# Ledger of designs, part 2: VH-VL binders against q86l99r1233to1411

Target 1, 179 residues: q86l99r1233to1411
Amino acid sequence: SNKESLPFRRDVIEKVINHLRENSLDTEGIFRLSGNMESVRGIVKSFAHGEPNLSFEVHNISNALKHYLRSLDPPLIPYEFFLMLLDARKNEDAETIRNIFWKIPSDNRVVLTLLVDLMVKISENSNVNKMNSKNLSIVFGPTILKPRTPTLDRMALMTETQLQCGIIQTFIEDFHYIF
Below, E stands for the ipSAE of ESMFold2; O stands for the ipSAE of ESMFold2 at other seeds; V2 stands for 0.75 times the mean of E and O plus 0.25 times the DockQ between their complexes.

## First folded at step 1 (VH-VL)

Design a3 (framework fv_adalimumab_6cr1; at its last look DockQ between E and O 0.80; V2 from the best seeds 0.00; counts 0 for: pae O 3.9 > 2)
Fold by ESMFold2, look of step 5:
Structure a3 (fold): chain C 179 residues (1-179), chain A 122 residues (1-122), chain B 107 residues (1-107)
Amino acid sequence: as target 1 above (179 residues)
Amino acid sequence: EVQLVESGGGLVQPGRSLRLSCAASGFTFEDYAMHWVRQAPGKGLEWVSAISWNSGSIDYADSVEGRFTISRDNAKNSLYLQMNSLRAEDTAVYYCAKDMGEDYYGSGFDYWGQGTLVTVSS
Amino acid sequence: DIQMTQSPSSLSASVGDRVTITCRASQSISSYLAWYQQKPGKAPKLLIYAASSLQSGVPSRFSGSGSGTDFTLTISSLQPEDVATYYCQQYNSYPWTFGQGTKVEIK
């Protein structure tokens, strides 16, 4: 990457997610439509410094959250869970996915729960906002679930991406069973 | 200042191959989906291919599927188009285009290069 | 594939006129529609994204409207520098597709 990784700030992420729960459920294309590049960059910096600036149009805030989560190292779902989750998804094993979720560190679990609950709320209003569980999984799969060492094989990368998306889609669709 | 600079265009015989490059600067290249768009002389715009920020999602226009390969190298801020089995109808100016968005779906193309001409003729 | 049809293919108008260009999608694309301006010998320039959102640095005389299948680009008061070809483009689903273009000239 040509940019530095960003620190995990649970309190910042919670504030941003809560803001989006109150302001984005009716917004068409939320997490898909882009914001202003300069604004999004400034908002991400405010997240990293612990002072989230939420005085922007909602697409700038949603894109900043997406970008911030992607820049975390380790990612929101820590690296050691990557292969286990992909394997469980490959085997269509929702029970194992749930068991793995509950092994994730507590701070990460709280944030992940809030984030997936936001995605559930958005997808339940998809007739208005046009973002269903599949659309949201494409956005968040590789954003929050990443391997420690990226593969060099492009076909393997595409297969991994499909599995990453599948895991997030499972989180959304089976939320109450898993979380 | 955002800049996209294409290179690698030229005159080539049908059935041959050509590789286009696009050098990006002035933005965090690895954050954005990238596209190739072409325009035959005197004609309209035709989307050719897209690649997501991490190369995890790739798609092609039907007219080039199986012949062209899009790729990117985020460490070098570079986008590529490998063009095999070239045909006369591939003659066009090829533009490198930045998506406003990071993911496969993205949005509009907010920055474009000036294009590189590919001419396929006997 | 989603076909995008622009109307008209060309038009001629006077400085100060309101100009309207339409774009019709062969199936619903919600608001996932962009408009571009291309001057001769130059790369396209983004004007409007998300059907109605004005790109930074684009004059306010440009506006976009519509949702679903029918979309409109409006130039409220045509200026000499607006002579160009205008394209719509859907980004609802791959493959991405453009309209055939509308050439705008000054009388």
Scores: ipSAE 0.511, ipTM 0.829, lowest interface PAE 2.8, mean pLDDT 91
Fold by ESMFold2 at other seeds, look of step 5:
Structure a3 (fold): chain C 179 residues (1-179), chain A 122 residues (1-122), chain B 107 residues (1-107)
Amino acid sequence: as target 1 above (179 residues)
Amino acid sequence: EVQLVESGGGLVQPGRSLRLSCAASGFTFEDYAMHWVRQAPGKGLEWVSAISWNSGSIDYADSVEGRFTISRDNAKNSLYLQMNSLRAEDTAVYYCAKDMGEDYYGSGFDYWGQGTLVTVSS
Amino acid sequence: DIQMTQSPSSLSASVGDRVTITCRASQSISSYLAWYQQKPGKAPKLLIYAASSLQSGVPSRFSGSGSGTDFTLTISSLQPEDVATYYCQQYNSYPWTFGQGTKVEIK
């Protein structure tokens, strides 16, 4: 990857999620519609510096969060949990998924809980915002759940992507059981 | 700043194959979905194929499914279209297009290449 | 597949005129609609995304409106450099589809 990795800043992510919780639940296509590339890049830079600039149209903020999360190394769900979660999803084993979640480092768990709670609230208002749990899982699956070494085989990559999305969809739909 | 440069077009007989390439620069290529869009001479625009930022989601127009394969190499900032079993109706200018978004969805094409002409004729 | 129908197919107007192009989807596409301008021999250029959001660097005389099935691109005061073909495009669901285009000329 030629992309620069960014530091994990729990305090920044919490501020951004809280802002979106207050300003995005009735926004059509939130996390699906894109923002302006130059604005999003500038906002992501402000996240990395610890000074989130949230004085932008809401789609620029939501896109900046997606890009920031994708740029984290290690990712929000650390690499060592990737195969375990995918295997648990493949076996339809929600109890194992819950057990794995609680082994994730506490700062990451807090952020993940806030992020998935936001997705739950968005999906509960999907009659207005048009973003159900499946829609959100497609956005966030590959963004926050990644292998350390990606496969180059197209069929395997498509299968991994479906499982990644399935994990996030399970987090949203079974939130109260898992979290 | 943002540039998309297509190559690999040319004249080819029906039933043959051709591989298109698109070199991207001026943006973080691996953050965005990419597409191929074509335009037959004197005609309108036709979407051909899409690929998500990590290649995890791929889609094709019905007219090319099974014959065309989209792929990308994020390390090389490159998008590809392998076109097999070419037909006269595939004759078009092929554009490389950057999506504003990254995943299976999208928000439209904020940057386009200038296109490469593919002519399929005996 | 979602069919996109533009009206008119072509028009001729004077510099300074208000120009309106409409685009109708065969089923609801919410606000997932883009407008492009294409000049002869050139690649298309994005004008409007999300039905009404103006792309950076596009003159403010361009605006978009609508949701669901009926959408409008408006040029508030036509300029000579606006001679082009204009396309709408839905991105609600695959396959993505374009309208057939509207050719705009100066009288």
Scores: ipSAE 0.465, ipTM 0.827, lowest interface PAE 3.1, mean pLDDT 91
Fold by ESMFold2-Fast, scan of step 1:
Structure a3 (fold): chain C 179 residues (1-179), chain A 122 residues (1-122), chain B 107 residues (1-107)
Amino acid sequence: as target 1 above (179 residues)
Amino acid sequence: EVQLVESGGGLVQPGRSLRLSCAASGFTFEDYAMHWVRQAPGKGLEWVSAISWNSGSIDYADSVEGRFTISRDNAKNSLYLQMNSLRAEDTAVYYCAKDMGEDYYGSGFDYWGQGTLVTVSS
Amino acid sequence: DIQMTQSPSSLSASVGDRVTITCRASQSISSYLAWYQQKPGKAPKLLIYAASSLQSGVPSRFSGSGSGTDFTLTISSLQPEDVATYYCQQYNSYPWTFGQGTKVEIK
């Protein structure tokens, strides 16, 4: 089912992010290009057991992290922060975004910090890997920041997606101010 | 085994409407961007429209903007193309195509359906 | 729109020959170019993406090169099953555009 969710494992996510920091910064299309679907599912299952299998090709590992994060319910950035972050981004208010970030529960905030730090390093190497802050925001915006009830109106969803992506882009570009 | 199966093509008169469907299987449909690409008889390929995984981003070729609407139903693993105000120039085989990249579109098309023929004629 | 122009429009070669098809973009597309093979009555098949990356399952006799505006697809040793029309496609910016195609035949 597409409604399935996995337990939040800070320890697993930290190990996977550290592996990607060491092995993926020069990889073209990291987080965007798909891995082998069967391998990705196997890796995601290993996350639930607390023992991430990192012996696979890097696209399999990066996609496994992405799918694992997407499966979290509640998402990495808890539901209660969704509307306030979108409103702050709409107003281009980085100070309010920073204030909201520091209200996020500590385990979620630490994981978010590690994830965004990885995104910063990837974007700094975008001449090689072709993944700038805008590209990464498209991948992670709807993945880690989403409403409790899915938006069904097409125009509203497009506006919402633009703001979700804008939040992640702000996290990357203003990392040293916010985090 | 990744499969894309188009349906809904046929003979229609100019000015009428037609709805194409694409049934996807063998991959996690909701994770990938999808495209429609067409090919007129004896001619080359023309990209028509794209939709991101969550329908949050949609784009159209200028030739179909305002007349065609792309949509998807992730619960049904299905992609659609609503074609309104059809013209003789829209006559083509329409292919459903999967973007190689997850989430948003902007990569090569790694899997294609068999195509469905749309003939717009009096 | 970015215009893609292929050369030649058609060619005839012998089995075992090296075949080169060129594709030119009207403006820089970096490496955002794919090559497709289409046999009569069939859907296109992806051969190469990112200008030079070989798609899984595609024979190693196919290779791509180039960046910016000038690109080439090479078949190092033409086989009978390679008879097809080949298309380049830029995916640098919407709308995506294809070349007009190059028909490859065996004489």
Scores: ipSAE 0.015, ipTM 0.638, lowest interface PAE 7.0, mean pLDDT 89
ESMFold2, look of step 2: ipSAE 0.411; ipTM 0.778
ESMFold2 (binder alone), look of step 2: mean pLDDT 92; pTM 0.938
ESMFold2 at other seeds, look of step 2: ipSAE 0.393; ipTM 0.793
ESMFold2 (binder alone), look of step 5: mean pLDDT 93; pTM 0.942
ESMFold2, look of step 6: ipSAE 0.496; ipTM 0.836
ESMFold2 (binder alone), look of step 6: mean pLDDT 93; pTM 0.945
ESMFold2 at other seeds, look of step 6: ipSAE 0.342; ipTM 0.761

Design a4 (framework fv_adalimumab_6cr1)
Fold by ESMFold2-Fast, scan of step 1:
Structure a4 (fold): chain C 179 residues (1-179), chain A 120 residues (1-120), chain B 107 residues (1-107)
Amino acid sequence: as target 1 above (179 residues)
Amino acid sequence: EVQLVESGGGLVQPGRSLRLSCAASGFTFDDYAMHWVRQAPGKGLEWVSAISWDSGSIDYADSVEGRFTISRDNAKNSLYLQMNSLRAEDTAVYYCAKGDYEWLRYFDYWGQGTLVTVSS
Amino acid sequence: DIQMTQSPSSLSASVGDRVTITCRASQGISSYLAWYQQKPGKAPKLLIYDASTLQSGVPSRFSGSGSGTDFTLTISSLQPEDVATYYCQQSYSTPPTFGQGTKVEIK
């Protein structure tokens, strides 16, 4: 079966991220532990309609944000930046990653900044929530950064996934430099 | 009703290849990670491989890394496991299993399994 | 790999008995633990996830508890249909690993 792409709603994403910032920093396994999938889908539909339903338990809301970001086409980090970010990460070139970040379109960049700031706050509280920068990078790497044409070569896919995660980890760990 | 139906199992000689298929119905297939889990006769469960909803993330147990390839076709609601260079220790019932929302988390629905016997 | 050890390996109890199965992880896994029921000749069925969350449709006589390294599955009043092998599984780190199983029989 096929699922439809959802519209990019900066206002909705900002509201959801702000809610999670206020309510999820002490939540064990935030973004990793599953929610109720019917609840998650209902919340995602509310996002598409412009009125996020935030009255649900925090795991449902966090999973809805993850699902929503995953459904975006183009992804949060537009396709044109995929290869150049992977190359910069492969070369461990934080300066180039920063320069690429500032070329991302304004609405996408603002949302990315809010999302990474949330990830930084979560990782700073990893003693309680058990989600460090590596854990968060596994969740968000393939979610917000992906190629226009996926490769079917298994080894190439694994290498790309490692670099995608590495970019998100760099965003979190070098937040003060990049953002 | 969630259903997962495996096929492709059988008797195969060591060193040969076999391809398993899993047909899914009753849920939005392209929203979930999918897994292969195996069980040797009279033994416990061993996770084999996982693939994310979009094929963007794939992982394997060390015992099958480099020999097995997991793939999916979301248009056909199908999961596959290409098994190359089969060994006697790969003999097992292979289960197709649905992940929850989070990748590699747990397996909320399982197929009936398909038996793969690797013997000379 | 995280090793999961269950005890006992096998038990026999009467209908209506309280049955307890334990699972120990070789390192801390927080609450990332699931329990499965496998009846003879059948596929496993998810009973509990996140250590204590009961899967929809599973009878309330099943409950889970624990965190860190030590976990427990309890059947408050054993029924004939509960004859099965029970497995714990950690999802804290890849690869996911299962316990060796506990066979529950009725005497």
Scores: ipSAE 0.000, ipTM 0.476, lowest interface PAE 14.5, mean pLDDT 86

Design a5 (framework fv_adalimumab_6cr1; at its last look DockQ between E and O 0.53; V2 from the best seeds 0.00; counts 0 for: pae O 6.5 > 2)
Fold by ESMFold2-Fast, scan of step 1:
Structure a5 (fold): chain C 179 residues (1-179), chain A 121 residues (1-121), chain B 107 residues (1-107)
Amino acid sequence: as target 1 above (179 residues)
Amino acid sequence: EVQLVESGGGLVQPGRSLRLSCAASGFTFDDYGMHWVRQAPGKGLEWVSAISWNSGYIDYADSVEGRFTISRDNAKNSLYLQMNSLRAEDTAVYYCAKDSYGDYLEYFDYWGQGTLVTVSS
Amino acid sequence: DIQMTQSPSSLSASVGDRVTITCRASQDISNYLAWYQQKPGKAPKLLIYAASTLQSGVPSRFSGSGSGTDFTLTISSLQPEDVATYYCQQLNSYPRTFGQGTKVEIK
């Protein structure tokens, strides 16, 4: 079933992020290239069981992390922070974004910090890997930050999506201020 | 077998609206970006709009910005194009195209057969 | 927006001829370029991506070259089934833009 959410495993996510930090910073299209989707789904299932298989090609590992994060319910940034983060981004209020970040539960905040730090390192090598902060924001925006009830109005959905991506871009570009 | 089937085209008067649909099968729809591309009779290809796998990235050609809205329903394996304030210059065959990637929008590896939209009085 | 210009707009050649189509980008797009073939009455089909990588199933008589702003599609020995319009497309930025097309006919 596609309705089943996966458990949040901080220990697994840390191992996967550390692997990617060591092995993927110079990889062209990291998180963008799809990998083998059957392998990706198998790896994602291993994350739920606490035993990540990191022997696969790096694009399969990166996509497995991406899809695992997408499957979390609640998402990595809990639902209660969604509207307040969108409002802060709409007002270009980095101080409020920073204040909201520090209210996120500790396990989620630690994982978010490791994930954004990885994104910062990838973006610093964008001349080689071709993945800048905007590129990474479209991957992770709606993946780690989403409303509890889906927006049905198309214009409102588009505005929300732009703000979700904008928040991730702010996290990357203002990392040392926020984190 | 990857298949993309467009529908919703037809004759419509200027100023009115039309909604195109694209039904996808033969691949995991929610893993890939999607595009609309159009071609006026006897003319070249014009990219119209793109949407990433999660709707996180959406973009439009300047000629349709503000008038057309791209959307997708991953549960239904369907892509849509809502076309408002139609003009004679929007007359074209509209193709649904699958991107080779999900997160960024790269090259178009599969195309539908197209659906004709004629905007005329 | 990145403007894509193809040359020539149309050409006629004989079966077995070497055919060259050129595509020029208004700014540096590295190797982020694709070529599509559209046969009369049909949807376009991907031929080449990343400027020079042939899509699986495409005959080896097709090849692509170039980087930066100047790109070339070559058909080493034109066949009757190659009658089509060929389009280049830049993949570097949004909005995505196509060249105006080059129509290839047999004389």
Scores: ipSAE 0.006, ipTM 0.492, lowest interface PAE 9.7, mean pLDDT 86
Fold by ESMFold2, look of step 2:
Structure a5 (fold): chain C 179 residues (1-179), chain A 121 residues (1-121), chain B 107 residues (1-107)
Amino acid sequence: as target 1 above (179 residues)
Amino acid sequence: EVQLVESGGGLVQPGRSLRLSCAASGFTFDDYGMHWVRQAPGKGLEWVSAISWNSGYIDYADSVEGRFTISRDNAKNSLYLQMNSLRAEDTAVYYCAKDSYGDYLEYFDYWGQGTLVTVSS
Amino acid sequence: DIQMTQSPSSLSASVGDRVTITCRASQDISNYLAWYQQKPGKAPKLLIYAASTLQSGVPSRFSGSGSGTDFTLTISSLQPEDVATYYCQQLNSYPRTFGQGTKVEIK
């Protein structure tokens, strides 16, 4: 794993998402199946340095994106939005989720929009790639939405994880309403 | 090549403790959930415990709850099972298994070779 | 807890025979069912996930079917290397539970 905090590089993430949009929609298990660990680690370093190397088998690129997003500090959805999004999801309030999304800083919003659009396109082809909106939400929920101060309570962590995934699932399923 | 290698098994007396380790290689360990599954000699498979990629979800079989503790060290690509207050019925080969997802754990796509724990007076 | 009842407990068949193993869940598990093969002296290996999807590298003579509560693993033409114990596992909820296993031998 990469334990270092990595810088947010909008331009790099956009290039990677566009590459995956062109090359991954019919790939079985995209974002679920593992890549080569040394390749993935090297690709993540190339993202952090602003020189993305995308000349790899597509599973290595998708795993590198997951790993890079997980290593961002602050996360893609900044810490101050965590509790309000979880509360809005708990109340099943998509309108409030939409309102909160539009308060996220513009660079983060652009990247999040591209990322969720990619997830929508993958899920629309799930008969081929086997990745529906629920599957994708499990991958990305805790990856991009994190508390500033983690809890040690096991039940609270389980509930938070369910809500984190639910927010991403709402983004995917209600994409045209929210974004 | 995905590999999972368990270690730390052995012969122990009832009431004692033992710590199992599972060394992972060939995949991005911190993207996936992990499990312990056991198999008593000549018997079937029994799920023991699960842990999500970030340790945010942990669960146990009723038979081990309160006695066993699952943990992971993502920096070392290692999974652990601390087994306290061991009983004769804990005698089994213990396997670590890789989940196909990080959270909401699905099927086990890779298994280790197992390590034998024998609890006998 | 969801109980998985697997049958038969054991069987003997000749090379080339069609072999069918069944697995019944105590409640609806949709398609959240996996099949594993455990050869003598070895660790289990995933054969089938999502009830019917073959894992990469598994021979096409293996197939899975079913949804809800009733599931079937079929070996269309038994081979000597298929001597093993086969387990189903539900993935719908925790605790994860396995069937009791089916030991497959050659006559």
Scores: ipSAE 0.065, ipTM 0.627, lowest interface PAE 6.2, mean pLDDT 88
Fold by ESMFold2 at other seeds, look of step 2:
Structure a5 (fold): chain C 179 residues (1-179), chain A 121 residues (1-121), chain B 107 residues (1-107)
Amino acid sequence: as target 1 above (179 residues)
Amino acid sequence: EVQLVESGGGLVQPGRSLRLSCAASGFTFDDYGMHWVRQAPGKGLEWVSAISWNSGYIDYADSVEGRFTISRDNAKNSLYLQMNSLRAEDTAVYYCAKDSYGDYLEYFDYWGQGTLVTVSS
Amino acid sequence: DIQMTQSPSSLSASVGDRVTITCRASQDISNYLAWYQQKPGKAPKLLIYAASTLQSGVPSRFSGSGSGTDFTLTISSLQPEDVATYYCQQLNSYPRTFGQGTKVEIK
């Protein structure tokens, strides 16, 4: 990969999510549609340096958040939780998913709670923005929940992707139970 | 500026193989899904194959399944189509197209100029 | 597979005319429909997504409407540069099927 890992900055992510909550709930295709790539790249750089520049059209900011989260190492949901969450989803076990969530380190839990709450708010306005829980889960599943060692087996990778999306969809749809 | 440049087309005999490449620039390649679409001479557009940003989802049109293999190398910003057991009906201009999302559900917002594949005896 | 049927297959109109192209899906695809323009000798270009939203840089004379199974692309006042073949595409499921195309010409 040509990508570099980026540092986790809880305070930056909170500011970006708050900005999106105030400015994106009516935006069609938010997190789905692309932004201007030069702008997105510059915004991600500002996030990594702790000085978020939010003076951009909202699609650029949402894409920058998505890219920033994808570039975190370790990911927002730490690697050690990957297999246990996938197993719990495979068994359709929301109680176990909730129990695993509460074992995640506190800074990660706060950010994850804010991110999923944003997704809930977007999905509640999906008649306007066209982004329901399934659409958002496709965007964020592989973005924030990743294996330490990616598989090269095509069938396993497809199955993992479905389960990753399913976990995020469960977070959104069962938000008040899990969080 | 988003650019997609296909290469590797040419004239081949039926039953042979050909590998197409698509070089991407001007966007973060591994944030987005990619597609191959073809157009036979004088005919309409036919979707051929899709691959998600991480290769976690791959799909093919029935007409090419089992013969064509889509792949990507995110380190090289490149998309590929390995075409085996070529038939005359595979003769077409092949376009690579960028999905607006990392996964497979979205619109094709940018297209390359295409590369011609001709399969004839 | 979802069949996409465009009408008409071709049309010829004068500059300034209102042009309407229809697209019918064989099953409900909600608003997951895109329209593409392909000028002769060129690659396709996205015009409209989500059935009715214009892509950036597309002239306002283009509009899209419809949901479910019946969709319409309208050019309110045909211009010489609009000579092209227009394709609809459903994005509800795989395969991502296209309509057969509508060729638009100037008389």
Scores: ipSAE 0.076, ipTM 0.640, lowest interface PAE 6.5, mean pLDDT 89
ESMFold2 (binder alone), look of step 2: mean pLDDT 93; pTM 0.941

Design a6 (framework fv_adalimumab_6cr1)
Fold by ESMFold2-Fast, scan of step 1:
Structure a6 (fold): chain C 179 residues (1-179), chain A 121 residues (1-121), chain B 107 residues (1-107)
Amino acid sequence: as target 1 above (179 residues)
Amino acid sequence: EVQLVESGGGLVQPGRSLRLSCAASGFTFDEYAMHWVRQAPGKGLEWVSAISWNSDSIDYADSVEGRFTISRDNAKNSLYLQMNSLRAEDTAVYYCAKDRYYYDSEGFDYWGQGTLVTVSS
Amino acid sequence: DIQMTQSPSSLSASVGDRVTITCRASQGISNYLAWYQQKPGKAPKLLIYGASTLQSGVPSRFSGSGSGTDFTLTISSLQPEDVATYYCQKYDSAPRTFGQGTKVEIK
């Protein structure tokens, strides 16, 4: 493929998440509404250089984080955990989901924990920001959890997408149990 | 099954107004950005306007800015395009289109059948 | 504004041929590019988004590549049902500009 992934920078992602945690909880449509894409590209470039530019409006920063996470290869939740998480969700097996979470590599797990904690806080303020756990799961499901080889079968893709979103929703709603 | 159905097109004289509607079904309408795209007879596609899921973000092509107004009614699963000060060059099939993800930076995964607007004396 | 230019404007090829259509942006748009297929009298159909990601249900003979300013759509083995006009579209920011289109016909 000619598509290059961005490097995984735990330190950069932590700084961006901390900034959003302090500045975005009251923002309507956070992670859903588009920022200015020229600004978003500039911010993502600053992430690749190791010094995130956080002087931009909050929608630009949140979209930059989303695009950065989407560009990671392997994704934030490594490919090897994809099928086992989907199977555990299909079986409504929260204990297995928890056990799989604790097998994720430490840098990925710390970032995932900070990201889900942010999602929990956003969802708790959904009366103001209009982003509940379902809304956030649609944003982050396919962004951080995806197969190495995408299926071209329409029915399988629809089922996988539902389960991907379901895993993220489970992370948010059962945060106290899983994390 | 996702469906988008446009209506309101027709023959109109230059300088007058038309209002197009798009009725959406089969998806959670209030979670997606929506777009209007037009195509003049025998010509290519031209993006006209976009509206975010909550109407906070609205964009127009330069060719229609100040004359057209996009709006939506999430309770009715409906998208609208109010077209004022119509010109002969506005003659086109107008398509309603749904953004692939629920903010406006992906491809358009579903389109309506289109409604023809003819601006002629 | 960023201009989107496709080449060729039209082409004629035989069934089974490899067809390549190019799209050039006047400024960098990363991978924020989609490809559409439009058959006569029909609404456009999304083929590819993110420059290279195939939309579900689209035949595997279609592929996309490129980033920045230069993009390609490839049909590895042209079929009769592929007769259509193909459009690229940038979506990095407003306006969501389309290329002028490439008409693909069978000889």
Scores: ipSAE 0.000, ipTM 0.480, lowest interface PAE 14.0, mean pLDDT 87

